# Designs tried in a protein design chat: VHH binders against Probable cysteine protease atg4 (atg4). Part 9

Target 1, 320 residues: Probable cysteine protease atg4 (atg4), of Schizosaccharomyces pombe (q9p373)
Amino acid sequence: MELMARFLERYLHFAPTNTEPPGTLIWFLGHSYKIEDSQWPEKFLYDSFSLITITYRSGIEGLENMTSDTGWGCMIRSTQTLLANCLRICYPEKQLKEILALFADEPSAPFSIHQFVTMGKTLCDINPGQWFGPTTSCSCVARLSDQNPDVPLHVYVARNGNAIYRDQLSKVSFPVLLLIPTRLGIDSINESYYDQLLQVFEIRSFVGITGGRPRSAHYFYARQNQYFFYLDPHCTHFAHTTTQPASEETFHSATLRRVAIQDLDPCMIFGFLIRDEEEWHSFEANQKYFADIVQIFDSEPQPVETHDDFVLDENVEDHL
Below, E stands for the ipSAE of ESMFold2; O stands for the ipSAE of OpenDDE; V2 stands for 0.75 times the mean of E and O plus 0.25 times the DockQ between their complexes.

## First folded at step 1 (VHH)

Design V3 (from V1 with K98R D99G L100E E102Y A103D Y104T G105S S106G L107Y P108L; framework vhh_surovatamig_d1)
Fold by ESMFold2-Fast, scan of step 1:
Structure V3 (fold): chain B 320 residues (1-320), chain A 122 residues (1-122)
Amino acid sequence: as target 1 above (320 residues)
Amino acid sequence: EVQLVESGGGLVQPGGSLRLSCAASGFTFSSYAMSWVRQAPGKGLEWVATISGSGGSTDYVDSVKGRFTISRDNAKKSLYLQMNSLRAEDTAVYYCARGEYYDTSGYLFDYRGQGTLVTVSS
């Protein structure tokens, strides 16, 4: 609290004014703030500065032949950031230190850089020190979450591209984190996705986007018009361990960072937290606003069976 | 030491199909994610598809989703790209690459082959 008060006081006294007209809304994880007098809403600043930021670390022990993830770990760190803030929303009764312990830079922590590196190797054959892609990140967080029953969370990764199947969700217990890895264009986000991408920030279950910056994965948590606010893992601090905890300030950003929609990388992971049946029904009702980003179906299609076990092709031999 | 050799490129009519292959050597193939990357005439490199080392996860650029299928055979140390419903805009040199795509900052793989030309023309 004291740390956030100091960040807020410093920012309000020294930062530039918000230049958007009065009445402009800032959308923050499905919640809005209104600009009234060319000032940043204090509640928005407080909530932004209170978000958990997990950045690069140095002095890491047990990470193969490396002591730092600087230069290669940004997708892992941004994915950890999304998961940490998701868990904080899901379990508001847990102390910050309890959430941060899950991400300690040691092999025994369930969501450590060590666990991500190991899981990336075993599930996706990504060697230590190699960049994670969005599909690799989703697979890793799903497996690691399943291996940690002490903090229940089922991670559902979209299938067949961006599809979610109701019958598969009916077989798992809430809470569920929906992760949708997708590309919204080739070199940049295709303008046909702009409206839906903006709408995603207004959805109540929204818990952020990982990705979206060229050569650097970031965690996107808010927007003002077509400007996206993000947390940046590009700041190296000493490793956070159970025996030598890092300072709390190393897990928070003291400044606002933003990027225009046209400057975003199209490669993204969308996160939505569904805590119960009522939240699922709300998510379904809102899906029409972002239908090209997330598709919902009753059941995964079954392959059509033919009387023969093989498909005939004019260019292949068909022998008895 | 690491070698990636593409084959299967050629001239094909719009709506047609083509299968690209990549033979890998000089490394433990199953330990690496593999990708297909293309470069159209006068354009930069574009990531097309990625497959994990085990084959359990795949990812595609939106423009080829539902038309292209990436696969691998770890026993044969081979990577494949099945291209269906080909369009004129798919005309490019296709490269086999070691690693996975994570952003649009160009070609970020540690090795790639010499490429195979795919021309889609009527």
Scores: ipSAE 0.000, ipTM 0.120, lowest interface PAE 16.7, mean pLDDT 83

Design V4 (framework vhh_surovatamig_d1)
Fold by ESMFold2-Fast, scan of step 1:
Structure V4 (fold): chain B 320 residues (1-320), chain A 121 residues (1-121)
Amino acid sequence: as target 1 above (320 residues)
Amino acid sequence: EVQLVESGGGLVQPGGSLRLSCAASGFTFSSYAMSWVRQAPGKGLEWVATISGSGGSTDYVDSVKGRFTISRDNAKKSLYLQMNSLRAEDTAVYYCAKDSEYSYGFPLDYRGQGTLVTVSS
């Protein structure tokens, strides 16, 4: 109780100034908050603070010859953050500690950094310590989720760029997490995508965006006009294990952060949670508002030797 | 061990053409997007073109659109850049890069040694 009040006070103290007119909506994972008095709505601050933030860790055991993911793990951590918050929405009856145990910094945890590193090597030939690209991150979470039947979730990664195929979805059970790794420009987001990108935040199934550059991957969860609110993994805490659990404070952002659309990196992973057939039909009906970001087709074209998911691969070494 | 070896650079007159090649090894070539980046004398790195793993999607910096064509041969693990209507401003060392970046942070260990293209009369 007191913990939340303490962090909310600090969170608000370092929050950016709300520059938008009273009456402007904030869209937060498909839900809206109305700003009445030029101050941040208290429920918005509470909900933002309550999001799980998974950051860099130190003192990690069993991670090859490394004890920390500081400097190379940001895409993995931002992807874990998206998945953890997706699971909270999907399974509200599960306690926070149960969700966090899935991401413990130990080889036996289903969605640990150890499992991501092993799977990145197995599926995409990425060596431990290298930055993950968006496509690699999506492939890893899909495989790891399939290997964990204790928490059912099928992860569907868009194919041939940003395409989702109805016949493939019909073969899997709900709930489904749709992940769309895509690029919306060259050096910055192309203005032609602005309206569609803003519309994505208003979709009820939306569970966030993971994106950025190597060393700068973030989790985006809300917007107000052309300002995007995000969680930043670039903070190092001691490893979280089942035998030595990290403090709850280390899974919450200390600061409300936002960035303007013009300053965003165009390389992104879009997440949508579809819990049942009704939510799929709703998603399909709304796709017309973001048709250049997500495409839906009945069936995949005949297989070719090499399938194309045009994604900027960010799995590079930190040449420091 | 990722290795990228560029070739095909040289001296050409304005309006001329060159075809650059990059031989890749040490990774699953068809699984990754590939880019050409360049560095003019005394300048920083500039992204030029990207091609998806399958070759189905391509993208170019505005200054080369309509003049340069990026392509790949996944069976031969090779990347190409066909450069037509060359201009003096295209003079640079051209690097083959595994997974494209469009900013300051291009990976040095996933670039080849480069091939020099000089456009002058």
Scores: ipSAE 0.000, ipTM 0.122, lowest interface PAE 18.1, mean pLDDT 82

Design V5 (from V1 with K98T D99G L100Y Y101E E102D A103W Y104F S106E P108L F109Y; framework vhh_surovatamig_d1; at its last look DockQ between E and O 0.57; V2 from the best seeds 0.00; counts 0 for: pae E 4.9 > 2, grease 24.5 > 24.2)
Fold by ESMFold2, look of step 2:
Formats: structure tokens, C-alpha cells, sequence
Structure V5 (fold): chain B 320 residues (1-320), chain A 122 residues (1-122)
């Protein structure tokens, strides 16, 4: 195939120039690339272009009164992108087409937009065609993953904001995808989070961030200093179905896109894939470097307990 | 038309050396990372080594590290693999290819030659 060669050639002529000096690292899902000359490392470009990118689709059948998710589906598509790439990591023996079939734009596919829309209505009372928020997206992914054991992956959504509870994790088997919906500021990312956000990209279990803007959600997979690389779901392609599979090209981005940290929207979902006990121990040991983004506790606080009030019977000597 | 033509294969005793060459034509050679990959009899394709388009960065599979050296000459549009301390398990058809092993371990090769046979046997 010529697919990646055509993407690389197009990118080199129309993409932004790397401005960082030799020796600078690019962090891609916990892996680093060293800048050896002034150009982008070729391995970084290949890895970036190899990521599954799930975007808006048109010509969708069976989506109630709609045939497209253009304009409203970007959180769903960015979440599908994160999940699809996680499944590629968890199940390297599966062919790309097998992974993509799980996300087909048809009701029978377990992670289809149809399943997200149905689950969003059921769990979160989100009507079809409405914007999916971060919490809704996380809840839907968790439930859909539990209902479809063909490719086992437990999705643990953070509780009480951004908290993960050890006693709850000990009850499930690997692999586990941790999803942490959180807000790192009011209008923009508060500068107090900057170093922690940079550190997240260095974590071996890191599998990306979805969000970054209301109605314009992206999937963030890499950083270079305070620049963040992302996949943009706002390209509309024809629907991918079992009977009419979409071209593989429509599941890859030909464009290297980046945004500066000060321009990020603070509403984000952080994803971490934990495949075994050693990855958990590494994640836990490194959590101190981003402790305000992810919190880990032994057990979830109990709700207010029923109390029992008593009127005590007393023998009281009268004191004045 | 893109062409990759490998040469330099042959029969070698264990512990011996060979140098493989790959002549490239039909594309801007210096714009592509190049790899050597191999296929042992009855086995799948195995990535061996990769060199960046400029030649400034190289990477190797662990089983050949310290024994094999990938290099390129962009002026001659040629890719090389120096194989030293050859072992029986190095017996394979060796292919010259454009590209890298990707993040998921998939071999992303847009073009691949027809291969050259290396046999390591006593």
C-alpha cells in the first residue's frame, strides 16, 4: 500500500514546521522521540498517522430521524477513537478491520454511534442528536464495554469527580481502562495544572485525552513542550458498515495538528490503560506527578449513615 | 515507478559476514525511512532494522543488535545491511522496504522489494 507514503509526502509539504531544538523530546502516549535534526522524527509521524481516527459520518442508517452526526457527535467520535486505539493495544492479534467492525455505523455494532446514542438516553437522559458531555461519554463506554465481552476490557470511570478506589479495582480483572473526566480550570487550563498535564503524557499507561472544547472535542495523543498534538473528528466521511465498509483511509489523519497549552479547553477525559499488575504499580507510583488530575484512595466514603437518637433516662440530683 | 532491488545474499558459514544492498529508484529516496525485514522459512515477516530518511536515526530488533548495521547513501539511492557474526537463525529472505514498524507493531511498508536469500549453514 501507498497510504502512509502519500500521507507523509502531503504532510511534509503542508504541515507546520518543527521549531524545537535538537535534543527536545516528543511524548507520544508515554513513549518519547528525540529530536535529532530540525525536522519531525519520521517514527513520530508514522506512529501518529497509524492511530485510528474515528470522525463524523454521513449516510447513517437506523439513527432515528438523523443520517449524520456532523455537528453534535464529536465527543462520541473522540471517545470511539480513544477506545479503538486502546483495543488495538490490548489485542494486537486482531486485524485492523476486526477492530473497526466494532465501531461500524450500524445498530448491531457494539460501539456504534447507535449504541452510544441509545445508552446516552437510557443512562443520562440525553436525547439523540444532543451533545455528549464527558461524564455521559464515560458512563456510556463503561456500560457498552460490560455488555459486549467479545473483546474484554473493563472500563473504570472515576468516582466523586476524579477519584479511583483501590477496593473497587481489586474486584475486576485486567485489562482496565481508567477514564477520568475532570475540569482543569474555568475558561482555560489553570496554570497550576500545566506541569501535571505535561507529566501525564510521559506515563506509560497513558492512552490519550478526549475533550478540549465544548462541541469541538478532540483526541490528544502527544506533546512537545507545551504543544499538544490531536486528532480532529470534524471531518465527515460516508458511513462504515458491514455491507459497505468505509475505506481504510477514512480512519487515519493525514494532518499533523497541534495547539498550545494556553488555548486548551479545561474540560477533559484522561485515559489510562492498565494491562497487568506491574502497569498498575507503575501508574500508582507515578500518580504523585499529577495528583490533582487523578486521585487514588483505598475505599469510597460511605453515604450519611442512619443514626439512632435516644432519650437517656437519668437520676439527677438537683444542683443549683 | 517505484523499484527496490535487493542484492548480496548467499550461503555463509556460521560466524561469517554478508553485506546486503538495496538499489532504489522511482521516488525521492531521501524522503523515506527505510527498513530491512526478513522472513525465515515457514515463518511470518520480522522487522530487522530501520534508518531515517536523513540517516541520522537507526533502530534494530534486539536479536541483531550489535551484529547488524543499517546504513544508507542518499546520493547513490542505496540502502545497506552489514551482517556480522551470522547465526543459523538469521537464515531468511531479506527485504528492503519503505517505512517503519508502527505503534501497534504493524509493519507499515508502502513498498517492498522481491528479496534476497541469506542462508547460514555449515
Amino acid sequence: as target 1 above (320 residues)
Amino acid sequence: EVQLVESGGGLVQPGGSLRLSCAASGFTFSSYAMSWVRQAPGKGLEWVATISGSGGSTDYVDSVKGRFTISRDNAKKSLYLQMNSLRAEDTAVYYCATGYEDWFGELLYDYRGQGTLVTVSS
Scores: ipSAE 0.135, ipTM 0.574, lowest interface PAE 4.9, mean pLDDT 84
Fold by ESMFold2-Fast, scan of step 1:
Structure V5 (fold): chain B 320 residues (1-320), chain A 122 residues (1-122)
Amino acid sequence: as target 1 above (320 residues)
Amino acid sequence: EVQLVESGGGLVQPGGSLRLSCAASGFTFSSYAMSWVRQAPGKGLEWVATISGSGGSTDYVDSVKGRFTISRDNAKKSLYLQMNSLRAEDTAVYYCATGYEDWFGELLYDYRGQGTLVTVSS
């Protein structure tokens, strides 16, 4: 508790200089903060600090021939970060330590790096130690979440690029985490997506973006104008296990980090948490503000069927 | 080094008023949000109210809105809680704390004092 207090003091005291004028809004997971007398709204700093950050770890046991994910695990860690914060929003009655136990660096934990590595090989043929792409990360989260009924969460991964189908959602139980892996350009984000990308941060169901930096996955949770705030997995701490829990401070960012939209990699995973029917209707109503990032349809198109055999309808008499 | 010293607690009748004070030292008081948190008998800590470092923003738990007022005097390094229309359910040890209820609804504070007991009864 004393150690956490000191960590928070440093975070608050050494926040970077904000050059934006009073009245500028900061959008944080669909909620706004207004800069008034201070360079940073204090509530924004506290809320940013409170986010779970899952970083590289060392001293990991049972991870093939490796003891650390340093250098290759950034997409897995950023995806775990998005999922951990999503689960904490979804289940406020669960203690932080219970959420963190789901991500322990041990094979038995439901969302461990071990489980991600195993599932990445099983579902996408990605070998241990290789960098995960956004599609692989989404597929792994969906399968692992389905295998953990003790903490219900259906993960719906967008299909046919960025499409969500209403009839598929009607067959699953809330809460639902929508994950949309997409590319908003070739070498950089195409300016045609700028407005929609900014709008996404204003949506109440928004739970973050994973990706967005060249060869370095990060978790993006807030924006101020065209600057995006992010959590960085590129800090190595000793492994977190249920028998030897890591210090809580290792799950919080040491500093506030920001990057300009022009410096982002276009490859991203967008996350939205839908806890019930009311939140789904709200999401549908707001989709018009980011329609090129997320598409919604009634039903998934069926493949055209072709048959070698000729089938006759024996109840039809006027064939011609 | 950091010290928070609460005062002003005591016995009060339902419907009565009480003003709590907190004297802070050992840190730059005006740079930090300050909160009042309480612990009722047999219950956990509950956030009650927060005031920004400048005093420009305040927030309250629903059960005390309209009854309690948080304020501060940065020159005196003091935090206050004016409690009106007190109810038996307000009985608790009240703590002065640096910090906020965080995004997830958890009490996130750097330091808190020894507390001051408020009893609302006959």
Scores: ipSAE 0.125, ipTM 0.565, lowest interface PAE 4.9, mean pLDDT 87
Fold by OpenDDE, look of step 2:
Structure V5 (fold): chain B 320 residues (1-320), chain A 122 residues (1-122)
Amino acid sequence: as target 1 above (320 residues)
Amino acid sequence: EVQLVESGGGLVQPGGSLRLSCAASGFTFSSYAMSWVRQAPGKGLEWVATISGSGGSTDYVDSVKGRFTISRDNAKKSLYLQMNSLRAEDTAVYYCATGYEDWFGELLYDYRGQGTLVTVSS
């Protein structure tokens, strides 16, 4: 009987004060909660807890000369977090254990840290133990998805100025995860993007943001006004494998964290899940509300090479 | 020992109303969110509604919004479900439970009663 209570107590213990007035909304991956008082809605807390959080792991075998991704794996883990939750949203009938197995800390798992490291080296010449950038992370996810057709999700990565090309997308079967690596400023997010950034959280197909913190990567899943709630990968747990599964609790966060929009890093990955043609039309219709974050064109005019120009420092912790 | 006992089920015609009750014991009732869930014949368990411990917050499955109202009396340790404009598709065994449906639709309940049958038929 105490399980739910413990979660709530933990949230309350570590949660920031809800300083926003009653009547405000929390947007949670395209859904909303109404704030009735100065407390956090219990459902919001439970839903936040229910999200998959993939964090640093130790005791990893077969990862080159390393046994942990602590200190360098935050972008990968946050990207895994986005992908895992996307899969859960897309396939609610699948068991959590089945989803988590895709991200097991063993070489054979399709979206393991091992696979990301290998793919990073292959695609972008990133050495094991180095930080991933947003573009590299997106490319890895896309390629790893392509290499695993039994995973029922296609990945489309926006290129050439955050552009989605209709002719390219038409060649991809649903469901498709759209990943948009974007830079919305130099040192901070340009205020001109504020409204669009807020609007993204109200989009039904929205499945989160990866990155977003100065010199570190997190998974952003909700907002209240100009505050953004995120899952932090920087806690190290023991490796999760098929033979030695980690506790399910290690894949959930009972700590509510938020950051103000002005304190966000401008380098981010936006994720949108499109499950059918109707959802695509809805997405396209709503694109006007965040047109500077995501662009849609009929066809790519010229091939464009994308480069990562962002370096993360995983040693920086901010508990604001 | 935690106990949840549902009552109020029965046969009703389409468009009719029923009020379900759940008597709770064995725990601090006001400290826990409570839910109604239902299981239709040949179908799986479905979340219907949730109310927070204080009663200040409620949530419903879309199919019952505007028709069903979940409420509670913490002094009496009782949970209620007012069901109006009942439809054939509302036919199910209704259970009171402690907990929520999570973001992904998984039912996270610590305890559940034995249920009460609601049959909507002409």
Scores: ipSAE 0.271, ipTM 0.664, lowest interface PAE 1.3, mean pLDDT 89
ESMFold2 (binder alone), look of step 2: mean pLDDT 80; pTM 0.803

Design V6 (framework vhh_surovatamig_d1)
Fold by ESMFold2-Fast, scan of step 1:
Structure V6 (fold): chain B 320 residues (1-320), chain A 122 residues (1-122)
Amino acid sequence: as target 1 above (320 residues)
Amino acid sequence: EVQLVESGGGLVQPGGSLRLSCAASGFTFSDYYMSWVRQAPGKGLEWVATISSSGSTIDYVDSVKGRFTISRDNAKKSLYLQMNSLRAEDTAVYYCARDTPYYGSEFGMDVRGQGTLVTVSS
């Protein structure tokens, strides 16, 4: 009882003040909490703390000529954070330690930083120690998931910008993690996307956003009006391995953080977990609320073939 | 190393009482919601009761409301289930469980103990 009170005091010590009126809802991965007074709801604080946060690590072995990802690993770590929380939702019967083992800081772990670095080079020609972009991160997650059948999750990355194709999804097995790397503006989020971005947090399949911060990548999991709550990979802890597991507390943020929508970077990865056909139909029905962020079509357009047999005659007209 | 160890199960007659205990180790017990879940012979896992980290929020499955009381002692790192007016249908293996912190968890658990058997005989 004493330790829980101390935890809440510590967690709130650096927490932002609740500036929104009583009765305002907090949307957390598609579920809502109602604020009845000026304090944060205890369940919301608990759930925020309990999310897996994968941060920078030091003392890493086998990572090329580096021992730490401090300063360059933020997109990888935030993407691992989204995937780890997605897996917890997908496989509630698995213990936390089993999920964390998949992200151990060792080459043999399926979703390790080692594997991300290797795949980033192989798929996107990104050198070890360089920043990952959203598209590179999505490609890496998809390939690594395909290479590990013992963790049955298909990762579908949106194509031709932000498009999902029904005929492609019909060929894969559930569960499916939909990843949509997109840009909602140039230097900041265009206000035309504000309502749709807010709606995304209310849909049941939503499993978070990675990115959204200038020169940094964070994991966004909840919102209250136009304020977004996030997990920050900036904290450095000693490497997590299967032989020397890191303390569980190093996978949890002790600080509640939020940012206003106008301070977000427009480059983001949206994640949605579809566990079966019923959840897919629900996602399709809700797409109308965020149609400019995610588009759904029956089939991918085929590339237009170049015609090399252009024959000119005396009466050819130029049509643009 | 996270461990949950249940005790207090046994054979009891209908209308009787039992108090189950769970000793937690290897994690900060006071930071977690805790639950009791049970599995009757030949049936699936059933959630019974949940208590918040502070003990202020408590919830029960309808079939045990008014008969069972969940409680915790954070200083002792212990979870309890006081079971009164026991019925034959309460016969099951009872598991102490650390709550799954995320929404979307069907059972509200990410760690369970080995269980303790409760048999209500007529």
Scores: ipSAE 0.000, ipTM 0.209, lowest interface PAE 13.1, mean pLDDT 83

Design V7 (from V6, 13 letters changed; framework vhh_surovatamig_d1)
Fold by ESMFold2-Fast, scan of step 1:
Structure V7 (fold): chain B 320 residues (1-320), chain A 122 residues (1-122)
Amino acid sequence: as target 1 above (320 residues)
Amino acid sequence: EVQLVESGGGLVQPGGSLRLSCAASGFTFSDYYMSWVRQAPGKGLEWVATISSSGSTIDYVDSVKGRFTISRDNAKKSLYLQMNSLRAEDTAVYYCAKEGLSTYWGDAFDIRGQGTLVTVSS
């Protein structure tokens, strides 16, 4: 029997044709659905529709001389989408409204576009209205998380490219969101990364990929063979504020979208949610399946202060 | 703590009517899609009806279209199912359900209550 709301019927109406045979798996944030009768599994459709989608907004107040992020805000919005869904997965007991309030289009909200714009300028010298790159987005999320200890999620951003250091991570309390900004090719994803990219979607801690080129960033949450499902921020709605909340419908995608692996932009941020020590050990054990995407080491190499060592001997032994 | 309490079930003759109610607490009722699902003796869960957070989008399983009406009162945090022209096949325990994400914390339907039994028999 159908497990569909009427809103989901419209979602399915614009869905791409499922060409995969019965028995093919869809991997959704580390969990699998099996295709039957060449139709989309209804639970997969429900779960995809249920994801938070944060899109462009208009009527924004206090955003320098701008009232909309249309045309420049897609990386910020896709990053907010990854973070919002991560928080929802981490804290299923929290009301959707509580999660969305953290992303309200007002300066006081912890993860607002205002805060991203301010941090982008402060940390990375990116001017308001300029497109964010993956590294800038990750730096902003980490700093904003640190500034808002009341939000119960810590953020660790990979260093020296794609490396996680155990001694640094051990100083961060669980739960922690691991963000790995990386580039898997020049114009397209290098085929040497294909297997690892596919494996990432099967990892239980996986909470999505934010990726794309300027004016074309998306949030990727599922795959079927070499097709990747994504949420698209390129739809403008009125600003979401605490005094004038946007309609719930504006936080859900109207259509199921997918893209082939060869058409993906190689510029990506990988997200993994680690809730406790057991999940960390599981993540470490699985890292071998995606070792070129994430590297793990005990400690970061430290700069060597060679001058101090040489001066000490001269001061101790020299008789004037 | 999400709580859903169903009521309004009972014994009714074929062709009769019943109105089911669900009292919700522990979450922002107006932010979620709500559904009625049922379980006949010895069978699995069957979706019956869904209503969007605002009430603007409503859907029913084909077997109840034209007979059942789902509605909600966000101010009272209540979900309703008006059942008319009842048939023997409608006999089941009826549960109200909050939308869920089945991959991480259960089924697509977040069922918390004991349900309310509807028996259609002469």
Scores: ipSAE 0.000, ipTM 0.169, lowest interface PAE 12.0, mean pLDDT 83

Design V8 (framework vhh_surovatamig_d1)
Fold by ESMFold2-Fast, scan of step 1:
Structure V8 (fold): chain B 320 residues (1-320), chain A 121 residues (1-121)
Amino acid sequence: as target 1 above (320 residues)
Amino acid sequence: EVQLVESGGGLVQPGGSLRLSCAASGFTFSDYYMSWVRQAPGKGLEWVATISSSGSTIDYVDSVKGRFTISRDNAKKSLYLQMNSLRAEDTAVYYCARLYSGYDEYYFDYRGQGTLVTVSS
């Protein structure tokens, strides 16, 4: 009768077999779940299926000569998925439909695919229909968030690789979404990052990773040992617009998906939501557990200055 | 907007036959693998049969092999399940389901409201 029991009946059969030892914890956006007698904790399944998933769409209007992002839009959709869930955590009082309206498939929506395509061209010279890289996705989110003060969220993109600068954060208002686009290896994740990558899922401010699989971007939200749970944008539904809203069911995954750490693509975007000064101090204190993934410094290095053209008259006396 | 609407369920005697239909809308039907899944009273969901986007690849759960036939009509955006030699054990709500097929993974991302099949007397 209960919704949770119906979720278990409907979706549990499509979940992969849990092969991990009894007592192994599942870490979900900084919160742990413990396996009891069943293969999956009921609360974990419920929370996983409650996440917003933004997938490919068809019947899109005003997207150049294209009507669908199938085959090229996965990085945009996975980035939208991370942002949508981040906003859900940041503004729990907002209704789901209000969050989803921000991602409507129309030019007027703040975080639409239209806006991402326009910003990708403007900021990174990426043409409509071309794949977005992690850096391009982060730049687009930062610019679009800045253009929409009705949704207060400053997006800080890591600089000079994976660095965050305290003096830059002091100039902006919370809440802040930290995005760290990085590559943790060449063909696969380098084993030197394994422990730190696992630790990231235990951090309270963690709001997910986009990237991962070769040829496709996914949104990673939980882990159990070295298995990562993800949402997959490779499913096409009709466009979601304000005049013709798509069913809410089209924004939720019908099944539980996981992948092993060794099968991940090393290209990633790490997301952390910092809602206030207290959460920032907590993030700083925890950074030591993932110091090779995120670095924190007081100030950004200044450009090189030369004083070769500056001469002092007093030096003439020393040369006589 | 993805919709899958099942029909054709009903009461049938053991040894009888029934044909289920599923009308799909809101997506490009010809691009997706499609499946039938069922849920018996008081039991969990059980996969029954899958058909590829072109119809060239078909697979069944062992208990229905030789008795059930899955088919599709891409022009009509319809999926079918012909059920022959029905047994009491086949009593279930039958769901039409859309299958995501990526890499080596297969997941159902949509299913309909279901149609009840009762095999008795």
Scores: ipSAE 0.000, ipTM 0.116, lowest interface PAE 20.0, mean pLDDT 82

